# VHH binders against q9p4d8, part 10

Target 1, 280 residues: q9p4d8
Amino acid sequence: MDFMKPETVLDLGNIRDALVRMEDTIIFNFIERSQFYASPSVYKVNQFPIPNFDGSFLDWLLSQHERIHSQVRRYDAPDEVPFFPNVLEKTFLPKINYPSVLASYADEINVNKEILKIYTSEIVPGIAAGSGEQEDNLGSCAMADIECLQSLSRRIHFGRFVAEAKFISEGDKIVDLIKKRDVEGIEALITNAEVEKRILDRLLEKGRAYGTDPTLKFTQHIQSKVKPEVIVKIYKDFVIPLTKKVEVDYLLRRLEDEEDDDATQKSGGYVDRFLSSGLY

## First folded at step 4 (VHH)

Design c10 (framework vhh_7b18_3)
Fold by ESMFold2-Fast, scan of step 4:
Structure c10 (fold): chain B 280 residues (1-280), chain A 119 residues (1-119)
Amino acid sequence: as target 1 above (280 residues)
Amino acid sequence: QVQLVETGGGLVQPGGSLRLSCAASGFTFSSYAMGWARQVPGKGLEWVSYIYSGGSTEYQDSVKGRFTISRDNAKSTVYLQMNSLKPEDTAVYYCAKDFGYEDTYFDYWGQGTQVTVSS
């Protein structure tokens, strides 16, 4: 996948490769976070006196990271979605202007508030080493949280590229559902239960392989750093549903970039974007 | 209505070649990945080769270097060029349409075409 070459971004094989690779990043970030206790004080609003800031310790640290990373072009990349878009600074590096692949409103599709809430209330308790506080490791814990959150955000918002590819490939079916504002119909059309089962099965295998030392699988007291079943549950309950929400939200607005008279020519908008960007 | 029709099977000597064709209809062919699978006598289905909508290809280890998958979007046809055929390649070969955007999932299959490598 090359974001400077739009035709590679919407290629089904490249999308699959990216999604499969992102699983590895998420699993390893969960393993890193699992070495620390849950430390709920990290996530409690105004638990620590931070000058001129209302929010949690994690909120502050994540916002500072995003401010710094924006200055080195992280958020110029079309697959990066900030948690705190209002803190981003101008990059000091030369600008990169990626060709338009997604709809004009793509940057408005942002479920990071939901990701942050689910991460702190559901995911952290499931993967942490213990339920208590670990005062001397708050900074290290929050750094692991940031890596988890950013990889989850990237994976979930990658649904925008999946949705665009489906819009191009699904002909008049998706256009008709969009015109009817049929949320359930769109969700059904983009969903494949067998594909989801295969994703969950693969995650279970990866969780077993990555969470344990494979050379010690026959010793008496082998323990996973994160239970593989917890990784599967997180994908089933949160990652997959939030990815679908991103896809549905993206698709419901997709005709905004099209004229009424070309709604049945959905690929025309895609071609026009490539032509106007000078990529043909 | 999705329809996949395989042709090109037959009897061939070891070391010979065959070209299978799969004519597709009832969907936007260029937008979907296509694959070939085979059913060896007495065994289940075995994946053989896969071609993504963008043209990238994958092969089962036992056929890599001998088989080539390709597609002609203008004709809505996927091909499997089989060279250096071995007796163990004897099977019914099925063309399949891939539905899944996030992982491989074949939602439609052809009726199959027999390939026999003998004598």
Scores: ipSAE 0.013, ipTM 0.474, lowest interface PAE 7.1, mean pLDDT 85

Design c11 (framework vhh_7b18_3)
Fold by ESMFold2-Fast, scan of step 4:
Structure c11 (fold): chain B 280 residues (1-280), chain A 119 residues (1-119)
Amino acid sequence: as target 1 above (280 residues)
Amino acid sequence: QVQLVETGGGLVQPGGSLRLSCAASGFTFSSYAMGWARQVPGKGLEWVSYIYSGGSTEYQDSVKGRFTISRDNAKSTVYLQMNSLKPEDTAVYYCAKDYGYEDTYFDYWGQGTQVTVSS
C-alpha cells in the first residue's frame, strides 16, 4: 500500500494485508500493557493537578504525544486519526499533499472518544496484570496505553478505506440504502458473519502464538501474557462493531461528494475514479 | 443475477494438462477477487487458487508450480491452467467470487466442472 498511489490504497489485497498487519501491532501492544496493573488513577479526571489542563493523566500525556507527532506530519497521513485534533500543531517538515482516496469529510469520521472510553473501562481491566495501583509505574503504564489506543484507532478508522472500496465495487446497492438513510440496511450489507468468524479464529491463533513462549514448555513458568480469548472478545465486542460504525457513518455521508447521481460514475471502476481526479 | 459458468473439465492422463474457464456475469467483474476450489472424492472442499482484482495470485502448496490462475477483465473470465496433472487432482472444480473485504469469503459459486485424472 502507497498513499501517494491511490490505486494501491483501495486494492483488496493491500487492504487485507494492512488489516492483518495491524492485528499483530494491537496484540503486541496489549502484551506490553499487560505487564502493568490497571492503575485506575491514570484514567480518573483531575486525579493529578496538571497545570492548565482539565482531564486525566492519560488524556494529558496522549494530547502531548499527538502535539509532538503532528509536528512531524503524523496526522497528515490519511490512515492516522487523532484523539485530540484541537492540540495538533503545524508540521516542521515540508507539506505532503496526499492524493484524495477517501471522501472530503473522511477526517470528520472519528470514534476515538468511544475507543478511549471502552479502552479504559473494558480493555484495560481485561489485559492488565492486576486491578490495583502501581504508583511507581504510572508513566510507563500510560505510555503503553498510548500505543494501544493509537493502534486501535488506526485499525478501527481503517474502516473508511474498507467502506470506500465497498462503495466503488457495490455503489448501486449502497446508494439506494444511503438515499433511504437505512442504517440497518447498510450495516447488514457490509456485514459478513463468515469473514468475522475467520478474523476471530485467526486472532485466537495469533494470541496463542504470540502470548506464550514455546521454549518454556519444560518449566513451571508457562504463562499466557494476555489470554487469547480476551483478545478475541475485544475484537468481537469492540473492534469489529466500531469498525462497522465507522463504515456506516462514512457511507451515510458518501453522496455529499457526488454532484451527479450518475450510475456510470458510481459503478465506475477503481481506475476510472482516480483517472478523473487527475492523478495519472 | 450473479452467474459463474465453468467449462474445460474432462478426462486426462497423468502428466497431462487442462485449462478451466469461468465466465462471470451479473457483477462488476474487474472489482472482485476470484478463486478456484475443488471437491476431492473422499475429502471436503479445498481451496486451490486465488486472484486479486489487481492481479496478484495465491496457490495451495499442493498445486504451486503446476497450476496458474489468470483473468481477462474484458471478457469477465477467470482461468485455471492445470499442468502436470496427478490422480490426486481428480475433483469437481468450482469457480468462486470473493465478497470479503476484510478477509476472503466466497459468496457465489459456479456449478462445478469435473476433472478426472486416470490412466
Scores: ipSAE 0.268, ipTM 0.649, lowest interface PAE 3.7, mean pLDDT 86

Design c12 (framework vhh_7b18_3)
Fold by ESMFold2-Fast, scan of step 4:
Structure c12 (fold): chain B 280 residues (1-280), chain A 119 residues (1-119)
Amino acid sequence: as target 1 above (280 residues)
Amino acid sequence: QVQLVETGGGLVQPGGSLRLSCAASGFTFSSYAMGWARQVPGKGLEWVSYIYSGGSTEYQDSVKGRFTISRDNAKSTVYLQMNSLKPEDTAVYYCAKDWAYEDTYFDYWGQGTQVTVSS
């Protein structure tokens, strides 16, 4: 995948490879976060007296991270979606003008508030080493949280590329459903239960492999750092459903960039569509 | 009720060409992606090419530039034009509906059509 070459971005093989690699990143980040207790104080608004800031310790640290990373072009990349768009700074590196692959409203498809809420209320309690506070590790804990959140955000919002590829490649049926505002029909079209089962099965095996040291004596008495079943549950309950929400929300608006007659022409395939992708 | 019928296989010399056809019935053909997969005797099943309902195509690296997939929705038929055939292309070719965004999934219903590239 090369975001400077639009024809590689919507390539089926490249999308699949990206999704599979993002699974590894998420699992490893969960393992890193699992070494710390839940530490609820990290997530409570105004728990600490942070100068000139209203919010949680995590909100502050994540916003500072995003401010710094924006200056080195992180958020110029089409696949990166910030939690705090208003803190982003101008890059001091030469501007990269990536061709527009996604619709003009793509940056408005942002479920990071939902991701943050689910992460703190559902995911952290499921993966943390224990309940309660570890006051001497709050900064390390929050850094692990940031890695988890950013990888979840990237994976979930990658649904925009999947949705665009499906729209271009399978447009005839999708266009009809969009015109009818048929949310359930669109969700059914983008859902494949067998593929979802295979993803969950693969995650279970990866969770077992990555979370456990196979050389450790009497491993039957020592659990993985994160239970593989918890990783599967997180994907089933949150990652997959939020990715579907991103795809549905993206597709429902997709005709906004097109005249009615132009939309019907999109059924011709995404190779032809790349000639006009910069106009989105 | 759902039926896929593959035709067009045969014996061909290296460097030759064949065109495979798959006639589909029992489902709304225009709404589904279609693909071709092949089985080499003694080896596993491998994906060859996909074509989406809108006409976009994908190819396995080993056949890219040599094979072309196409469809005719009015006839509910998918085609595989195979050029510059090599001995390693010898296999039974199967027509399949494709579910391959998030992962590779092989699903086929026909008996397949034998392609032999030899002598």
Scores: ipSAE 0.000, ipTM 0.219, lowest interface PAE 13.0, mean pLDDT 82

Design c13 (framework vhh_7b18_3)
Fold by ESMFold2-Fast, scan of step 4:
Structure c13 (fold): chain B 280 residues (1-280), chain A 119 residues (1-119)
Amino acid sequence: as target 1 above (280 residues)
Amino acid sequence: QVQLVETGGGLVQPGGSLRLSCAASGFTFSSYAMGWARQVPGKGLEWVSYIYSGGSTEYQDSVKGRFTISRDNAKSTVYLQMNSLKPEDTAVYYCAKDWSYEDTYFDYWGQGTQVTVSS
């Protein structure tokens, strides 16, 4: 996949390869986070006296991280979606002008607030080594959280490219559903239960393979660092549904670009009629 | 309306060769990955080979070095060159368009083409 070559971005095989690769990144990031306790203080608003900031330790650290990354062009990339778009700074590197592949409103499709809430309330308790505080590792814990959050955000928002590719390939069917504002119909059209089952089966296998230390002596007590079943549950309950939400939200608005073309044509026509009337 | 029409099957002796063709219509062929899957007697559907729109290829371990997948975008056709055929390659071969963005799930179109390898 090359974002400078639009035809490679909307290729379904390239999209599949990217999504399959992102599974590995997410699993490895969960394994890194799993070495630390849940540490609820990291996520509690105003737990620490941070000057001129209302929020959690994680919110502050993530926002500072994104501010720095924006300066080196991270968020100029079409597949990166920030948690705190208001903190982004101008890059000091030369501009890269990526051709537009997605609809004009693509950057307004952002479910990162939902990802953050689910991460702290559902994902962290499922993968952490314990439920208590681990004050000596707050910074390391929060850095692992940031890696998890950014990889989840990239994977889930990649649904925008999936949705655009599907719109191009099956536009007639999707257009009818968009005009009716049929959310359930669009969701059904983009859903394949057999594919979802295969994704979950693959994740279970990867979770078992990646989460187990191969140097440990074989015994009946060998345990994975993160339970593979937890990884599967996270994908089933959150990653797949949020990706579908991104696709549905993207598709529901997809005719806005077509409507803008119609509006422009109408505006031109009205202006011409006004001028022809002699009223200036 | 997506249509995939497979041809080129037949009877061949072990060690022989066959070339399968799949003519595609109803979609922008050059933009999609294409593949071949087979229904082996006594087994379910089994993925054989896959070619991405950019030309990269993947093969099932049992056919690596013996089968070659290729495509001709001008003709909207995908091919499977099968060499050193074995009795266990006997199957109905289906051409598939990969609609899955998260896995190699295939949609099968048409009746397939029968390949029989026997003495």
Scores: ipSAE 0.000, ipTM 0.234, lowest interface PAE 13.3, mean pLDDT 82

Design c14 (framework vhh_7b18_3)
Fold by ESMFold2-Fast, scan of step 4:
Structure c14 (fold): chain B 280 residues (1-280), chain A 119 residues (1-119)
Amino acid sequence: as target 1 above (280 residues)
Amino acid sequence: QVQLVETGGGLVQPGGSLRLSCAASGFTFSSYAMGWARQVPGKGLEWVSYIYSGGSTEYQDSVKGRFTISRDNAKSTVYLQMNSLKPEDTAVYYCAKDWDYEDTYFDYWGQGTQVTVSS
């Protein structure tokens, strides 16, 4: 997949390879986060007196990271979705203009607030080394959190590319459901329980392989790592359902582009011709 | 349990045509997307075409307009009609099962059928 080459972005094999590769990144990030205690203070709103900020320590640190990364073009990439879009700054590097492959409203499809809530309330307690505080290590812990959050966000919002590919391939069926505002119908159409089971089975195998050092089987030393079953549960309960939500939300709005294109062409054509003629 | 049996490969001259068939068993054929992929000497594996359970199709850019994928749910068979064949189409062609929103990964591949385009 090459985001500078639109024809590669909606290629089904490339989408598959990207999704499978993202599993590896998520698993490795969970393993890195698992070395730290849960440290609930990191996630409590107004736990620390941060000047001119109402939120958690993680909210503040993540927003600062996104502000810095926006200045070096991170969010020009089509697959990067910010947690705090309002903090993004103008880049000081030359702009990269990626060709558009998604609907005009794609950047408005953003479930990062739900990802943040689930990450702090469900995922962290499941993967952390212990439930207690580790306040002398807030920065290291929060950095591992940021890596987990960004990889989860990328994986879940990749559903926009999946949804667009499906709209192109199955448009007639999807259009009928969109016109009826049939959320349940759309979700049923994009759901395949057998494929989901296979994804979960693959994750279990990857979790076992990546989380287990074969040499440790010959010693009584145990190194803490994420249980493979926890990784599977996170995908089953959160990653897959949130990806479906992204796809449904994207598809429900997909017909807006046809209506907006007609209106824009009429208005834009008039304005462009008026300006080009020197009448303005 | 899942079985995919490919037929129809062979030797053909440039500009010729071949029709590949894949007989599937061991799953509810009508409920799954099916596809074709090929192993090209020197390039590795590349997908060729997909057909969804509803009948919608997609093609790799290099085969658009030349190849047509179709299915017969009553016979649990998927086909690939290949027209205007080029030497670059020489490959082992594999029938594949399973594709969906969360995972475009093919679970099962057939044994493959050789297609050689040469004068």
Scores: ipSAE 0.000, ipTM 0.153, lowest interface PAE 15.8, mean pLDDT 80

Design c15 (framework vhh_7b18_3)
Fold by ESMFold2-Fast, scan of step 4:
Structure c15 (fold): chain B 280 residues (1-280), chain A 119 residues (1-119)
Amino acid sequence: as target 1 above (280 residues)
Amino acid sequence: QVQLVETGGGLVQPGGSLRLSCAASGFTFSSYAMGWARQVPGKGLEWVSYIYSGGSTEYQDSVKGRFTISRDNAKSTVYLQMNSLKPEDTAVYYCAKDWGYEETYFDYWGQGTQVTVSS
C-alpha cells in the first residue's frame, strides 16, 4: 500500500495485508498492557490534579502524545485518526500532499469516543494482569494504553477504505440501500459470516502462538500472557462490530459528494467518477 | 447475477500444456481478486493460484514455476497457463471470485473444467 498511489490504497490485496498486519500490532500491544494491573485510577476523570486540564490521566497523556505526534506529520497520514483532533498542531516537517482517496467527509467518521469507552470498561479488565492499582507504574501503564488505543483506532477506522472499495465494487446495490436509508440492508450487504469466522480462527492461532513464552518447553508450565480466547472475544464483540459501524456510517453519507439527480441517473457512475479523479 | 464460465480443460500428456480461461460477468471484474482451485480425485478442494485486482499473484508451492495466472480486465477474463503438467495435476479446476476484504473468501465458483494428465 502506497498512500501517494491511490490505486494501491483500494487494492483488495493491500487492504488485506494491512488488516492482517494490524492484528499482530494489536496482539503485541495487548501483551504489553497485560503486564500491568487494571489501575482504574488512570481512567477516572479528575482523579489527579492535572494543571490546566479537565479529564482523566489517560486523556491528558493521550492528548499530549497526539499534540507532539501531529508536529511530525503523524495525522497527515490518511490512516491515522486522532482521539483529540482539537489538540493537533501544525507539522514543522515538509508537507506531503496525499491524493484524496476517500469521500470529503471521511475525517468526520470518528468512533474514537466509543473505542476509548470500550477499551477502559471492557478490554482493560480482560487483558490486565489483575484488578486494582499499580501506583508506581501508572505512567508505563498509560503508555501501553496509548499504543493499544492508537492501534485499535487505526484498525477500526481502516473500515473507511474497505467501505470505499465496497462502494466502488457493489455500486448500484449500495446506492439503492443508501437512498432508502436502510442501515440493516447495508450491514447485511457488507457482512460475510465465513470471512468473520476465518478472522477469528486466525486470531485464536496468533493468540496461542504470540501469547506464550517460546522458551517454555515443559507441558506442566505453560502460561499465556493474554488468553487467546480474550483476544478473539475482543475482535468478535468490539473490533469487528465497530469496523462495521464505521463502514455503515461512511456509506450512508457517500452520496453527499454527488448531486442527487446525477447519482440517481448513473448506474455504475461511481467507478467513472473514481477513474476521472485518476484513482485507477 | 454473477456467472463464471471455465473453458480450456481436456486430456494432455505428461509434460504438456493447457490454458484455462474463465469468463466472468455480473460484477465489476477489475475490483476483485480471482482464484483457481482444483478438486483432486480422492482429496479435498485445493487452492492453486490467486491474482489480486492490482495484478499481484500467489501460487501453491507444487505449481510455482509451472503455472501462471493472469487477467484481462477489458475482457473480464482470468487465465491459468499450465506448463509441464504432471499426472498429479489431474483434477477438476474451478474459477472463483474473491469477495473478502479482510480475509480470502470465494463467494462465487464456476462449474469447473476437467483436466486429465495421462498418456
Scores: ipSAE 0.289, ipTM 0.662, lowest interface PAE 3.8, mean pLDDT 86

Design c16 (framework vhh_7b18_3)
Fold by ESMFold2-Fast, scan of step 4:
Structure c16 (fold): chain B 280 residues (1-280), chain A 119 residues (1-119)
Amino acid sequence: as target 1 above (280 residues)
Amino acid sequence: QVQLVETGGGLVQPGGSLRLSCAASGFTFSSYAMGWARQVPGKGLEWVSYIYSGGSTEYQDSVKGRFTISRDNAKSTVYLQMNSLKPEDTAVYYCAKDWGYEDDYFDYWGQGTQVTVSS
């Protein structure tokens, strides 16, 4: 996938390859986070006396990371979605002008607040080494959290590219559902139970393989660093449903870019965007 | 209404060649990956070849170097050129359309075309 070449971005094979590769990043990040206790103090608002900041230790650290990374053009990339867009700074590197592949409102599709809530309340307790505090390593714990959050955000918001590709390829059926504001119908259209089962089965195998040290002599008695079943549950309960929410939210607004006061082209917006994407 | 119609099957001697064609309609052909799978007598369905919307291809190990998948987006047609055919290639060959989401999954299938390789 090359974001400077729109035809490669909306290629369904390239999208699939990116999604499969992002599974590896998420699993590795969960394994890194699993070495630390849950450390609930990291997530409590005003737990630590942070000067001129109202929020949690994680909120502060994540916002500082995003501020620094924006200065080296991380958020110029179309697949990067910030948790704190208001802290972003101007890049001091030469800007990259990526072609517009997604709809004009794509940057407004942002479920990071939901990701953060689910991460701290559901995911951390499931993957952490134990409950309670690890006061000697709160910074390392929070750094592992940031890597988990950013990889989850990228994976879930990649649903925007899936949705755009599907809109271009299906046209009429999706347009009908959008006009009706049929959320349930759109969800049904983008859902396939057999595909979801295959994703979950693959995650189970990866969780088993990546969580176990292959140099260990007693494999029959060694537990993985993160229970593979927990990784599967996180994808089933949160990653897949939030990706669907991103796709539905994106699709419901997609006809906004097709409105034309001159009304001279009945399907012009789809055709023009499709041709400009290089998929023809 | 999605339709996939295969043609080009038949009886051929070992070492011979056949070209299968699949005419697709009812969807934006250029946007989807397409594949070929075969039903071998006495065995289940097995994947043969896959072509992505961008033109990249994948092959089952047993057909690499012998089979070539290609597509003509202007004609909404996918092809399977089968060279150096072996008796073990005898099967009903199905054209399939990819689902287009997170994993390789065929959501629509053609009726199939019989390929028989015998001496």
Scores: ipSAE 0.000, ipTM 0.315, lowest interface PAE 12.0, mean pLDDT 84

Design c17 (framework vhh_7b18_3)
Fold by ESMFold2-Fast, scan of step 4:
Structure c17 (fold): chain B 280 residues (1-280), chain A 119 residues (1-119)
Amino acid sequence: as target 1 above (280 residues)
Amino acid sequence: QVQLVETGGGLVQPGGSLRLSCAASGFTFSSYAMGWARQVPGKGLEWVSYIYSGGSTEYQDSVKGRFTISRDNAKSTVYLQMNSLKPEDTAVYYCAKDWGYEDEYFDYWGQGTQVTVSS
């Protein structure tokens, strides 16, 4: 996949490879986070007296992290979606002009507030080493949280590329459903229950394999750092449903770029964008 | 409507060759991965070969070096060139369209074409 070459971004095999690789990143980030207690104080609004900031310790640290990384072009990349878009600063590196691959409104498809809420209320309690507070590890814990959140955000919002690829591939079927505002019909069209089962089965196997030391032969009951069943549950209950929401939300607006008499400065036509980029 | 139509099957002697063709319609052919699978008498359906939309290919170990999958996007056709055929290759061969992204899954299958390798 090369974001300077749109045809490689919407290649269905490349999309699949990217999604499969993101599973590994998420699992390893969960394993890293699992070494710390839940530490609910990290996520509670106004728990710490942070000057000129109204939010949690994690909210502050994540926003500062994003502010710094925006200055080195992180959020210029098409697959990076910030949690706090209002804190982003201008890059001091030379600008990279990525060709437009997604619809004009793609940056408005952002479920990070929902991801953050689910992460703190559902995911952390499921993967943490124990309940309660762990004051001496707050910074390390929050850094592991940031890695988890960013990998979840990237994976879930990658649904925008999946949706765009499906739009160009399914043509008239999707257009008909969009015109009818048929959310259920769109969700059915983009869903394959057998594929979802295979994803969950693969995650279960990865969770078992990655969570245990394969060189330890003298103990048969070595417990995984994160229960594989918890990883599967997180994908089933949150990652897959939120990815579908991103796809549905993206598709429902997709005809905005096809409207006649659109006076926007940037081309509103997907065909025009792809012809300019050299996409099939 | 999605339609896949296989041709090119037949009876061939061991060591012979056949080329199967699959004409696809009803979808944007160039956007999808395609595969070949076979129904072997006494066994189940087994995957033979796979070609991604970008042109990368994969083969089952038993056919590597003997079979070649290719595609012609302008003709919406996928091919399977079968060389050095063995009696064990006798099967009904099916062309299949992949779901396309999140995982390998064939959502549409052709009618099948019979390949018989016998003296």
Scores: ipSAE 0.198, ipTM 0.629, lowest interface PAE 4.6, mean pLDDT 86

Design c18 (framework vhh_7b18_3)
Fold by ESMFold2-Fast, scan of step 4:
Structure c18 (fold): chain B 280 residues (1-280), chain A 119 residues (1-119)
Amino acid sequence: as target 1 above (280 residues)
Amino acid sequence: QVQLVETGGGLVQPGGSLRLSCAASGFTFSSYAMGWARQVPGKGLEWVSYIYSGGSTEYQDSVKGRFTISRDNAKSTVYLQMNSLKPEDTAVYYCAKDWGYEDYYFDYWGQGTQVTVSS
């Protein structure tokens, strides 16, 4: 996938390959976070006296991290979605102006608030080494959290590319459902139960393989750093449903860009936008 | 339009080998995952093998170690090398183009090629 070449970005095969690769990053980040206890103090509002900041230690650290990363072009990339868009700064590196492959409102499709809530209330308790505090590891815990959150955000919001690719490929059917505001119909159109089952089966195997000491493969009781079943549960209960929400929310608004087309034109704006990218 | 044309099927003895080819046209071949599925007489359609655009492969347990999927992007062709064939492998084999969304969703299918493993 090359974000400078829209045809490679909206290639469903490339999108799928990227999603499969993101699974590895998420699993490894969970394994890293699992070495620490839950440390609930990291997530409590006003737990620490941070000057002019009204939030948790994690909220502060993540916002500072995003401020720094914006300065090196992280959020110029179309696949990165910030948790705190209001803290982003201008890059000091030469600008990369990626062609617009997504709808004009794509940046408004942001479920990071939901991701953060689920991460702290459901995911951390499921993967942490224990439920107590480890205040001597506060910063290390929060840094591992940031890696988990950013990889989850990227994976879930990648649904915008899936939705756009499906919109251009299935046009008429999706347009009809959008006009009717048929959320259930759109969900059915983008859902494949067999594919979801295969994703969950693959995650189970990856979780077993990556979280287990390979020198112990001949033992009858193989132990994993993170229970593979917990990884599967997180995907089934949160990652997949939130990705669907992103896709549905994106598609419901997709005709807003088409409404700007010349009244004499019979096609949507996508073709014109694609051709205007200089790729013809 | 998208076209998938399978060749290489035929009659082969148990323990023999056969290579299926699928010539694809009408889409950017290198950008899509491809798969093989088979229709066994009296049974439903079952997937056999899958190859991602990046080259990674997946196989149904019953064919692991015996079948090898591969692709030649320059020729827009996907292959299924079938070794140590068993009577249970007798089926119509279909080449399929992945929808491009997640793992195993095929949006276009070829017409199929018959593979018969019989003594």
Scores: ipSAE 0.000, ipTM 0.178, lowest interface PAE 13.1, mean pLDDT 82

